# Ledger of designs, part 1: VH-VL binders against q9uuj3r425to622

All scores and structures are predictions.

Target 1, 198 residues: q9uuj3r425to622
Amino acid sequence: SSLTEDNLIVSLVPKILAYLLDAYSYERDEEVLSCVWTTEVPLKDAFDLKSVLRKTDNVESVLNACVEKYTLSSITCSLRLCLLEFPDSLIRSSFYDYFKAIYTTYTDFEDLDHRLYSIKKCLLHLHSTPLHILEEIIRHLSAYAISIRMKDGQIRHLAKIISPCVLRPPDDLNIIPVEDTHPTLLVIDLINEFENLF
Unless a header shows other numbers, all headers, positions and changes below count from the first letter of the chain; antibody chains aren't numbered by Kabat.
F, E and O are the ipSAE of ESMFold2-Fast, ESMFold2 and OpenDDE, as the mean of both directions, binder to target and target to binder. V2 is 0.75 times the mean of E and O plus 0.25 times the DockQ between their complexes.
[cut] stands for letters that were removed.

## First folded at step 1 (VH-VL)

Design a1 (framework fv_ramucirumab)
Fold by ESMFold2-Fast, scan of step 1:
Structure a1 (fold): chain C 198 residues (1-198), chain A 123 residues (1-123), chain B 107 residues (1-107)
Amino acid sequence: as target 1 above (198 residues)
Amino acid sequence: EVQLVQSGGGLVKPGGSLRLSCAASGFTFSSYSMNWVRQAPGKGLEWVSSISSSGSYIYYADSVKGRFTISRDNAKNSLYLQMNSLRAEDTAVYYCARDYYDSSGYYEAFDIWGQGTMVTVSS
Amino acid sequence: DIQMTQSPSSVSASIGDRVTITCRASQGISSWLGWYQQKPGKAPKLLIYAASSLQSGVPSRFSGSGSGTYFTLTISSLQAEDFAVYFCQQANSFPLTFGGGTKVDIK
């Protein structure tokens, strides 16, 4: 099923994000906390958790059990896997070349206003469900980055990890080519400029 | 056919050590999390320990923490339980058991069991 | 730890009878409950997982129901081979815990 038709994802994403916010406040290891979204996770564990979360009647119960059995990184990886398995990204693939042109032309700091204008135009044309999910995820990541005082390089790494969930190409492989940096740059702008975009 | 065949066990004095083995056949061992469950003579079942398919996630019952070590060798299709500092209360039949899973994940429900290995801790 | 309480501790029933065994959890476990059958001198056998899902190869006379803190295992028409002890087990959180067992004696 597509993002626009999936009633379950609308409730699942906010519950996972709310759980993570609570978990961040209890995590005392700063190294662990800073790598929650970027740590490599055994794929089977993330896949198993994703499957359970998609089929459970009690998301909070599963997530509470995960603290003992899985890591917070398994939870974030499972969320990313849920979004990656939809045929289209949160910002639909029809915008891929649009943003490629924008991030090729408006690359300087002084071009920020042009990029923000382009992003705002795109957001006005998104369907309600992908827009809502995008807003919740970027709100979460923006708050998370601020709370742990992420530096530019850390934000870029986070954005690179998240970018396939946000914007993928319209081709059959649906994989971002390594030479295409604009999905990562878009996510950086979304995180850094959340208050000005939503 | 899917099987778990156990070995090890025996009589040991308090403070002694034993190593239990569980050999898997008929399925892809490396794809399943595994468990040890024990049962004292004439008593109920007690979960002892679990280990994930990769070996990365391990859990123990409080009664055995610091004394028992669960491990696996996926190349040999084998599960182990190293038992140290044994106490009279550890006397039980020990079962190895496979977690059932499907596309929804693990259920921590044990669909395949070994035949059991008796461990007696007595002076 | 989540405590699992089974009732009754034993039941005597005739062939063809409907037998119901109850399991109560000390806190909510959603549907993360399994049921096992154990015959004398043998390893346990999984009957039900996820509270109500019948394991492959288990006769359809066995069924499970419930969620949260209250669960039941039902044998709709008791057969001679059902002489056994039955255990529930919660899978919601570690440590995993079993009920005390219910002995079904066929009279």
Scores: ipSAE 0.000, ipTM 0.457, lowest interface PAE 16.8, mean pLDDT 86

Design a10 (framework fv_ramucirumab)
Fold by ESMFold2-Fast, scan of step 1:
Structure a10 (fold): chain C 198 residues (1-198), chain A 124 residues (1-124), chain B 107 residues (1-107)
Amino acid sequence: as target 1 above (198 residues)
Amino acid sequence: EVQLVQSGGGLVKPGGSLRLSCAASGFTFDSYSMNWVRQAPGKGLEWVSSISSSGSYIYYADSVKGRFTISRDNAKNSLYLQMNSLRAEDTAVYYCARELTWGEYQYYYYMDVWGQGTMVTVSS
Amino acid sequence: DIQMTQSPSSVSASIGDRVTITCRASQGISSWLGWYQQKPGKAPKLLIYAASSLQSGVPSRFSGSGSGTYFTLTISSLQAEDFAVYFCQQANSFPLTFGGGTKVDIK
């Protein structure tokens, strides 16, 4: 609901993602490149960068100036922090139990069509701003995963890191319980099946 | 049941050392960042130190830098605070606290589960 | 360091009263503010995070609002178990800092 009303996030997210795509072509350390989204970073750096990015009139200029001071992982963490600032996730928390039921019922690889149908149905009910931001992020992560030839375990780890941005429990719970794997499984399907969903 | 159980407090003279321990149970300890927060008698809360889930990222309040060392043993589900060169101003109840998180690497620096506290008194 | 200033430092209230506590940050902290309750001899308990999100298990009479530098915690109808000290905490940047606390006492 706050995402529907935030004009800043609509412009900020695509610019950060575009910067990252360019930066990937210059990163020569394969281990660094493969862990851009999953590496632990000094969170002070991510908070500081988030504050600067939210106040700037020129995102590209700030990110270019930051190449000396911040890592790519600080940038990705800062982006995730921007999304986690909103009271609700990109797929609103009212869908939390919907996806819990789907991922408990349709767990096998033969059930992919059922899961994709359920995801498409959800996407039709998202407001334009959260849907646009979700689409841009998943497009980026899908392309990134393909470009570095991510294995299933790496995709699962990436999905786990991203899942709190995508689907959190309702307002009265804001932590994904450790026993709840469906947010991670949803993000895996979003990444792997981007072409079939958007 | 999620809980943190503390031990290791006591009375020491200025310049002395103490090691505080915090034993975690009921949750996946190695998925959470942990904090030490202290409270001087009759005073407010002061954040002391934070350690990430892996132990790779550590932060200290300026008042304790160079004297205190936070560490964790994920195999033993335990958090530690080694306190050296103790001063009268370090007298406080020390709490260990789990960081609120939405996942293994998503940290927000709010503390949702707290230990019972352990008293550290630095006096001659 | 970001300074957190709470007001009032103490308030006397009766059961059923609406109690409002304020917290001001010396710098903008977006929505990165939490509220804690501490009863005598006990560890603090998280009530609110991200300025307005109610922690699981916390009664709905507690609510938080605000953004930037000005924040409020409201107890809509004070109960006997609510007599405690309340602290705000900024989670925007290191070092993490707390307000000085507001003691809610019985009238």
Scores: ipSAE 0.000, ipTM 0.503, lowest interface PAE 12.8, mean pLDDT 85

Design a11 (framework fv_ramucirumab)
Fold by ESMFold2-Fast, scan of step 1:
Structure a11 (fold): chain C 198 residues (1-198), chain A 121 residues (1-121), chain B 107 residues (1-107)
Amino acid sequence: as target 1 above (198 residues)
Amino acid sequence: EVQLVQSGGGLVKPGGSLRLSCAASGFTFSSYSMNWVRQAPGKGLEWVSSISSSGSYIYYADSVKGRFTISRDNAKNSLYLQMNSLRAEDTAVYYCARDQGFYTGDYFDYWGQGTMVTVSS
Amino acid sequence: DIQMTQSPSSVSASIGDRVTITCRASQGISSWLGWYQQKPGKAPKLLIYGASSLQSGVPSRFSGSGSGTYFTLTISSLQAEDFAVYFCQQGYSFPPTFGGGTKVDIK
């Protein structure tokens, strides 16, 4: 189903993000904490957890009961899989070439205001459900990055991992070409400039 | 809009027990970590305990470990502090306080009115 | 535990004065520093978080600066309602710890 029609995703995303915030406050291994979103996990675990979360009436109960079987990285991977399974990304694919032009034209540091203005115009044209989900995810990632003091390289890696959930091309394969960096650059701006965008 | 209303407190002898309550309204209680912070008469603020939004992660100041128990009831929008084996040094105004949220650094953005706990013979 | 030291312990000032309060951490806390205002008989109120971010509803005459171990709270033009005790607090490391307070009193 489309993002605009999925009532489950609207309730699921905030509950998973709230669980992760709780877990961050407990996790004292800085290396584990810094890689929660980027660590590779067995895909079977992420797919299994995703399936359970989609079928439950009580997301918090599932996350609490199954935490001993799954790592935090399996939970973040499961969330990303939920978003990747939709036919379109959170920022619909019709904006793909729009942002490709923006990140080709406004590349200098002094161009930040132009990029932010372009992003704000895009946000005004998003449907309420994908906008809400995007806002919640970016708010979470922005706060997470600040709390663990992510360096630019770590933010770029995080943004690259998240970018297919945020902006994919309109092609049949819906895969970001390796030469296209603008989805990653967009997510970096969303994370770094959250307060100026939402 | 955001309100934290405290109750409990009073005068107890050393070794006694008290239970403090904090009733929350005007926000989604289950989405915020909650804290107890105390202030001895004429002195500064001392963080006592924190509990995560789900209740799964709990922390205590070394001075109260093993004696105090923090808990919450998200269905009732209530926070509690069970204080056992009270000592004269525990005499203070106790505040419940909401964690600002979203950041792992603890900042306390809304506070209850405070509850006086006096431990004396 | 990270120890927070405030100076001065008290300052006497007149309405319209610029007041500066200092907070020092025993070790580096980056920008994870908050400032609170407490009036007699009342609970503390958060003024500033993250060393320099103004809490919603707090007047613009309050500002914070600093990073690492040295932090400053400035009140650019003291008003009658600003006579209070001010506390700094580190949010960097468990447990959260507070400074001893600075009383801003009328001259």
Scores: ipSAE 0.000, ipTM 0.441, lowest interface PAE 18.1, mean pLDDT 85

Design a2 (framework fv_ramucirumab)
Fold by ESMFold2-Fast, scan of step 1:
Structure a2 (fold): chain C 198 residues (1-198), chain A 122 residues (1-122), chain B 107 residues (1-107)
Amino acid sequence: as target 1 above (198 residues)
Amino acid sequence: EVQLVQSGGGLVKPGGSLRLSCAASGFTFSSYSMNWVRQAPGKGLEWVSSISSSGSYIYYADSVKGRFTISRDNAKNSLYLQMNSLRAEDTAVYYCAREGDYWSGYEPFDYWGQGTMVTVSS
Amino acid sequence: DIQMTQSPSSVSASIGDRVTITCRASQGISSWLGWYQQKPGKAPKLLIYAASSLQSGVPSRFSGSGSGTYFTLTISSLQAEDFAVYFCQQAYSFPYTFGGGTKVDIK
């Protein structure tokens, strides 16, 4: 029941990310490539693929078999659904109000060092498994954004889509209130400052 | 030192089959996409087939689709091209080529094998 | 398919000359273009990638420019070892396609 006890997620996430890196090298349509994480997909496809991926002992075989049936966006959506099904976000919900205060207080360009210090302090308090998964996902997204030269608006949209996997409020619904922008802002900082944080 | 060493090739009659091999060394083979490119005697270069680093994505030129099969064995650092139903117009020098890393730059084919001659003749 | 039209088909030049070869794509390919040099009996060698980036180990007299549909390879001061056939190649979409080649001959 705990993300820190799920040996499957530790194996599954890196394999899906490796598959995506391979796939990116073959996608020449810059618009498709730039929207791999943000394109809306039929939820049934994402749920079906998620179910198969969670139960397989060979992730690469499943992904290879499904290349003509599922899009890259279905694969990224399936990964996000896997993370959303865990009891807590990668940065546990007990940090939700901590980051709300940080992103309310340190909003300007000159405040970046203060935000990075606060993020590093949080990362020191994460358990090894969520920290490892967070690091792998953010490393992937940071490298992906750099490789396709994402503009600030595209990074913000990507961060908004990923934010529920990274930081959710401490409630039973796991829904980020529309008025709360700090999870998105945190993910932007994680992506842009990966080398300074991990 | 990066090396791509090719083998296979030879003379075959129309309708025959050949299997080309390309042995890689000096780099992490499983991290790179690989390609086959051919050149008919006295003519230009023609891309034949591509395979992704994992083997998950495969593409063929229309002229060879359904007749040729590209494959790789990452444990053996080897690339293959199975050529079936060969035609006179398939006569060419065949090169294997490594596709560069798009993250560090758009390096199409940064290293090439020495080439192997395939002659389809009666 | 993306057609790559290369010109001229051949050029006769002397050592020290500036040689310019052009390549046109039938549709936009951004900067997904490479230039190759091929000597008789040898495999092609990559000179330029991403339209304008010089491959490691390639002499600085080689340069590439352009984006979209129009590309140029320039040899600023031709040397004896530069007499070869040159090809452009788009890597924007499958099938990958090459230009027809430009033979650089000695005068």
Scores: ipSAE 0.000, ipTM 0.449, lowest interface PAE 17.2, mean pLDDT 84

Design a3 (framework fv_ramucirumab)
Fold by ESMFold2-Fast, scan of step 1:
Structure a3 (fold): chain C 198 residues (1-198), chain A 122 residues (1-122), chain B 107 residues (1-107)
Amino acid sequence: as target 1 above (198 residues)
Amino acid sequence: EVQLVQSGGGLVKPGGSLRLSCAASGFTFSDYSMNWVRQAPGKGLEWVSSISSYSSYIYYADSVKGRFTISRDNAKNSLYLQMNSLRAEDTAVYYCARDIYGDWLLSYFDYWGQGTMVTVSS
Amino acid sequence: DIQMTQSPSSVSASIGDRVTITCRASQGISSWLGWYQQKPGKAPKLLIYAASSLQSGVPSRFSGSGSGTYFTLTISSLQAEDFAVYFCQQANSFPLTFGGGTKVDIK
């Protein structure tokens, strides 16, 4: 189904994000905490957990039961997989070439205001459900990055990992071409400039 | 060589029970989610049940829920289907099948057992 | 449940023919569709996964395409061993569901 029609994803995403935020407060290993979104995990565990999370009536019960079996990285990977299996990204694929043009034209530090204006214009044209999910995810990632004091290179890596959830091309496979960097650059701006965009 | 070898089928009366077995070899069994899929004579394929790598997640088709129990023994590389309260409509060839990705939501069945006939009739 | 509808139910073809089988989902399943071949008295064999990915060991004359709700399996030049029943299967969500099958018979 599309994001605009999926009632389950609307409740699932905020619950997972709230669980992660709470879990961060108890994680004392700074190396583990800094890699929660970027660590590779056993795919079987992530797919298995994703399956249960999408089908359960009680997300909190599943997450509590899994706390001893699955890592936080398995939970973040499962969330990303949930978003990747929708036919379109949070910012619909019809904006793909729009942002390719923006990030080709406004490349310098002096161009930030123009990029932010273009992003705000796009956000005004998103349907309520994908916009709300996007806002919640970026709010979470922005707060997370600040709390662990992420450097620019770490933010870029995080943005690259998240970018397929946020903006995919209108191709049959919806795979971002290796040469296209604008989805990653968009996510960097969304994270760094959250307070100015939402 | 990946192999799934099945046993345990037969003829049983309505209300009876049967236990199907599927013995795996040629791969690390505990890395894969496993499935049971059935096919009534002359009809199409129907997914019956799935079990994750360590039995944490188990799902059933509504038609068998409460009557069938899927289980596995990773130490013995074996998958089982306990079938209780059998009905005439359960008559089918039952296949065990391996998930290509190790899960069922985005999985495809890359290897199948040879099939076991289950006939529910007086 | 996601319903999978295959067409045609049966097709008669000659060796060398191009055969196309269609599968429609009752709701969007992205690219999460597989195709299987089943010969009489045998278990099904996976041909295509993720709509267009050819399974190892499957001849290149088999190809899959489509996304969302509309998918096709194409056999570019039918061979004698290709006379079988073909099933599509959605892997997007469970219960996992199969199409009703398409029988490819000799003309």
Scores: ipSAE 0.000, ipTM 0.442, lowest interface PAE 16.7, mean pLDDT 84

Design a4 (framework fv_ramucirumab)
Fold by ESMFold2-Fast, scan of step 1:
Structure a4 (fold): chain C 198 residues (1-198), chain A 124 residues (1-124), chain B 107 residues (1-107)
Amino acid sequence: as target 1 above (198 residues)
Amino acid sequence: EVQLVQSGGGLVKPGGSLRLSCAASGFTFSSYSMNWVRQAPGKGLEWVSSISSSGSYIYYADSVKGRFTISRDNAKNSLYLQMNSLRAEDTAVYYCARVEDYYGSGSYDWFDPWGQGTMVTVSS
Amino acid sequence: DIQMTQSPSSVSASIGDRVTITCRASQDISNWLGWYQQKPGKAPKLLIYAASSLQSGVPSRFSGSGSGTYFTLTISSLQAEDFAVYFCQQANSFPLTFGGGTKVDIK
């Protein structure tokens, strides 16, 4: 199945991201704000919220009610779970070995332009729905990282958490091997170079 | 009319230098990435070098790295290839070519139009 | 580097014949393949981009198909002006690489 099979998810993602941007403005605890995407949450809460969001006629009403029951981290976890339940990652798994080769060959800072060329080429190959969702998520994360002045280590941790949503291997388990770092490195480049890629 | 007109080329001894020129007309030169592609007599096509529309991003084939320099002058609508330390293996017809930007991406992908070609012969 | 293997090296065909040329990539290049035509003494001309998209001004008898590692260029009804050498080119990654070429002789 493709992402285009669920138009509700296409509508849902932008509304969740907009809600999060608004919520960031009201969060006064800087430690909480800096870990919104990386904090471990009770999976039951994230699964419950994901199920409600997928079936609601009014996403905004559900998200407004979240302030009384769920943390921001539960909302971000719910979004990640929605993306993980797609049959393929946003950048389809056929590109997995392509990026493994790229991030093995072009590892130096001086190689950034070669990596960006490779990423742009991949983006041109993506179907409109996965590309749109990817663009919106990376735009959000890039703006978020800038707004809280994320350090390189924090960006790497964020990228590692997001990477299974963006690029998974073409196997039945769709699990990124612990030895494979290229999905994380790709997401770092997507976040840091958003304006040059989209 | 979209056109690329090449000049330069000729016979040079091994170790010598040569500069190729490619003059563009009929399109906004500064908006397109440009390439050099060569073809040895009776052989296939070999990509040599690419330069972005601004000139900021440049790529070379391993066989020419450190010896060839691609450059452009957007005010003069011209592309150049400075070839140093020439070898017999560099003997080829050299083509300049524009990157067709089908997706508005600034990519270096496919080439149209091509210049008429310039013969470079490296022989003792 | 991605190696592009093209076959056959040459083919002789009659006007009106269907001609098929194949191109194999040493690794997955998705649809990032183009086809070029080169007539004797002339520069190459782009025929097909993105594996199957026909370049503006190119006759509809030319078509491209394939994805991944296996691609074909088909000329559905060979004409006299189709005497040429044909090259495939991958645009998936640097360095950009071309196939060895296929010479089509009308006979």
Scores: ipSAE 0.000, ipTM 0.447, lowest interface PAE 17.8, mean pLDDT 84

Design a5 (framework fv_ramucirumab)
Fold by ESMFold2-Fast, scan of step 1:
Structure a5 (fold): chain C 198 residues (1-198), chain A 123 residues (1-123), chain B 107 residues (1-107)
Amino acid sequence: as target 1 above (198 residues)
Amino acid sequence: EVQLVQSGGGLVKPGGSLRLSCAASGFTFSTYTMNWVRQAPGKGLEWVSSISSTSYYIYYADSVKGRFTISRDNAKNSLYLQMNSLRAEDTAVYYCARGYEFWSGYSDYFDYWGQGTMVTVSS
Amino acid sequence: DIQMTQSPSSVSASIGDRVTITCRASQGISSWLGWYQQKPGKAPKLLIYAASSLQSGVPSRFSGSGSGTYFTLTISSLQAEDFAVYFCQQADSFPYTFGGGTKVDIK
């Protein structure tokens, strides 16, 4: 179903994000904590967990039981898979070329205000469900990056991993071409400037 | 087939209130940013207010901030402007207008307009 | 607020004439400018968006050019139905602002 029609995703995403926020406070391995969103995991684990989370009526109980069987990275991968299964990204693909133009024209740090204004213009046109989910995910990632004092390179890597959930091209395959960097650059701005955008 | 049909204008004394309505048809109303633009008799156009498809982002001209409230009901395909504490300078034809989106992005241009509603504020 | 200054305020021209209307922004607005036509007693009609893009259904005799702070609308061969007031509008930032209008009178 489309993002605007999926009642379960609206409740699932906030619960997963809340669980992760609590889990961060108990994770003592700094290397593990810094790679929660970027570590590759066995895809079978992520698909299995996604299946269970989509069918359960108690997301928190499933996530609490995951401590013994799944890693935090399996949980973040499962969340990304849930978003990737929708036909369109959180910012609909009709804005793909809009942001390609923005990130080609306004490339300097001095251009930040213009980029932020352009992003705000895009947010005016988003449906309530994708906008809400986007806001919650970016709020979470922004807080996470600040809490672990993420460096610029780490933020870029995080942004690259999350970018297909946020903005995909209108092509049938919805695969971001390797030469297109604007989805990653958009996510960097969303994370770094969350308080100025939402 | 896109139509915007307006109602709710009239004559009111300074300090009074009026509510304007704009009924949309022929397009998926819930996906478009909507706007109010006014024009005083014999004068130019003045943008008044904008509301996003979800009502999450709302903007006002400084001249109406704190007095006017824009709202929408997506289930009824309707846009509203509640005007309070009206002043003589608010006398104008008020237009509702649809925000314009194009393929390579979007722009805040106005591609379809209602017929206009006259609001007269006089003592 | 971005001030939009439009000139001339009025112009009188014959059918077949070329008419040029200019619009100046008080600060840079890139290409975020539209042009509108308003006939007496009617709502405005969008002619040009993004400074130079012709709106669907608008005759090719209308064209727009410019970027930054200086913009022009050109009507290459005036027709009787072009009797109207023309307005520019900046779409760069809130509040959106319009020029004062140019009245085109056709003999």
Scores: ipSAE 0.000, ipTM 0.450, lowest interface PAE 17.1, mean pLDDT 84

Design a6 (framework fv_ramucirumab)
Fold by ESMFold2-Fast, scan of step 1:
Structure a6 (fold): chain C 198 residues (1-198), chain A 123 residues (1-123), chain B 107 residues (1-107)
Amino acid sequence: as target 1 above (198 residues)
Amino acid sequence: EVQLVQSGGGLVKPGGSLRLSCAASGFTFSSYSMNWVRQAPGKGLEWVSSISSSGSYIYYADSVKGRFTISRDNAKNSLYLQMNSLRAEDTAVYYCARDRYFDWLSPYYMDVWGQGTMVTVSS
Amino acid sequence: DIQMTQSPSSVSASIGDRVTITCRASQGISSWLGWYQQKPGKAPKLLIYDASSLQSGVPSRFSGSGSGTYFTLTISSLQAEDFAVYFCQQANSFPLTFGGGTKVDIK
C-alpha cells in the first residue's frame, strides 16, 4: 500500500529508531557502531526480521528477543527495505526533477540558503505520513552522525545509502537514467541542516 | 478480468538463452510484487524469482542465480525472465504469478497465475 | 533454506470422505503458510493463506490450521472436482519453498 495509507509504518519507524538509539549507548565497538547503516547484510535476514516486526504490537520486545539472530545492521536494513518496497519514496518522485534543477543551479556553499528554502517549500507539500517518517529518520541520522563525530566523507556515504528511501526517480525500467548525485546531496543537506528544516 | 498471459517459451540447446514474457491486465500491475515459479515434468513446484512492485528488491533461487534475470516494465504492465546459460535441469513449465497482497507488510502468496510456458532444454 | 515436508505423498479417497493433508516446516514459520490446488495441465490455485484464511471463491469445505512447524489442510467432504495435487508453501523467508505435494486420487 502507499505511505499515506499505512497506519502501521507511522508507529513502527519511530519505535525501531528509538530501539537503535538505546542500542548505540551499549555498543562499545566503534567500527561496528560507525557502520550500522552501511554494512551489507544478507537480505534474507532483513526480510525475515521485517516479516516478524509487521505483526507485533511491541517492537522493542521483538527486537530484544531476536538480538542473538539479528544484528543492528540487519535492523537498519529491514527498515530501509520497508521504505524501498513502497511504490514511491518519502519525497515523492514528482519532486525528482525539481531537486535535480536545484542541485544543478545552487551548487556552492554560498547557495545553501537557496537550497534550504527549496527544501522547505517541498516539505510543506508532503503528505503528513511521509513527512513524519522523513523527519523521524533524518532526526535520528543527524543525532547519530553527531554522536559518532562523522566526517564529511562518512556523511556522504551514509546519505548515498539512505537516498533511495528519500528520493527516487519515476520508475521506468525501459530507460537507463544517468547516475545523478542530487538525491545524495539532498540527504546530506537534510542531515546537516536538520534544525533549520524541521 | 484479472489476468496474466505468458509467452516466449520453446526448445533450446544447453547453453542457450530464452526470454519469457508475462502480460498483466485487469489490475494495477505497478502495485504488486511478481514471481516466477517453475515445475519440471511430473515434479513439484519450485520458486525461481521475485521482484518487488517498484523493482527495487529482487530475489533468486540459488539454482538460477547469476544465470536468470527478472525484470518488469510497469508502463507496459509486463514481467520478464531472461534465462541465460540454460541447463537440462531448467526444463520445466514456467509460471508467472502475482502476490496476493500488494503491500510490503504482507507475506508472499500467489493468487493469480499465468497459464504457464514450456521451456525445454535438450541437446 | 526452509524445507517443507508433506504427508502423505498420495491418498485414495471417495466422494464425501474427510481428507487431511499435513505439512511440516524444518524451522518455525509462524502462520506464514499457504495451500495450493493443482489440477492436471493447469496452473496452481491459491486455497488458503496465513495458515487458516480462506481465499475468496474457495469452497468452505476447505480449511487450514496450524502454526510454527506443523500445519494441516482439511477437505471436510470430498467432491469430484477436488481430485488434484495439493502443495503447501512457506511465506516466511526467501527462498520461498513448497512442499513435495500430495495427490488426492479416486479409490
Scores: ipSAE 0.000, ipTM 0.444, lowest interface PAE 18.4, mean pLDDT 84

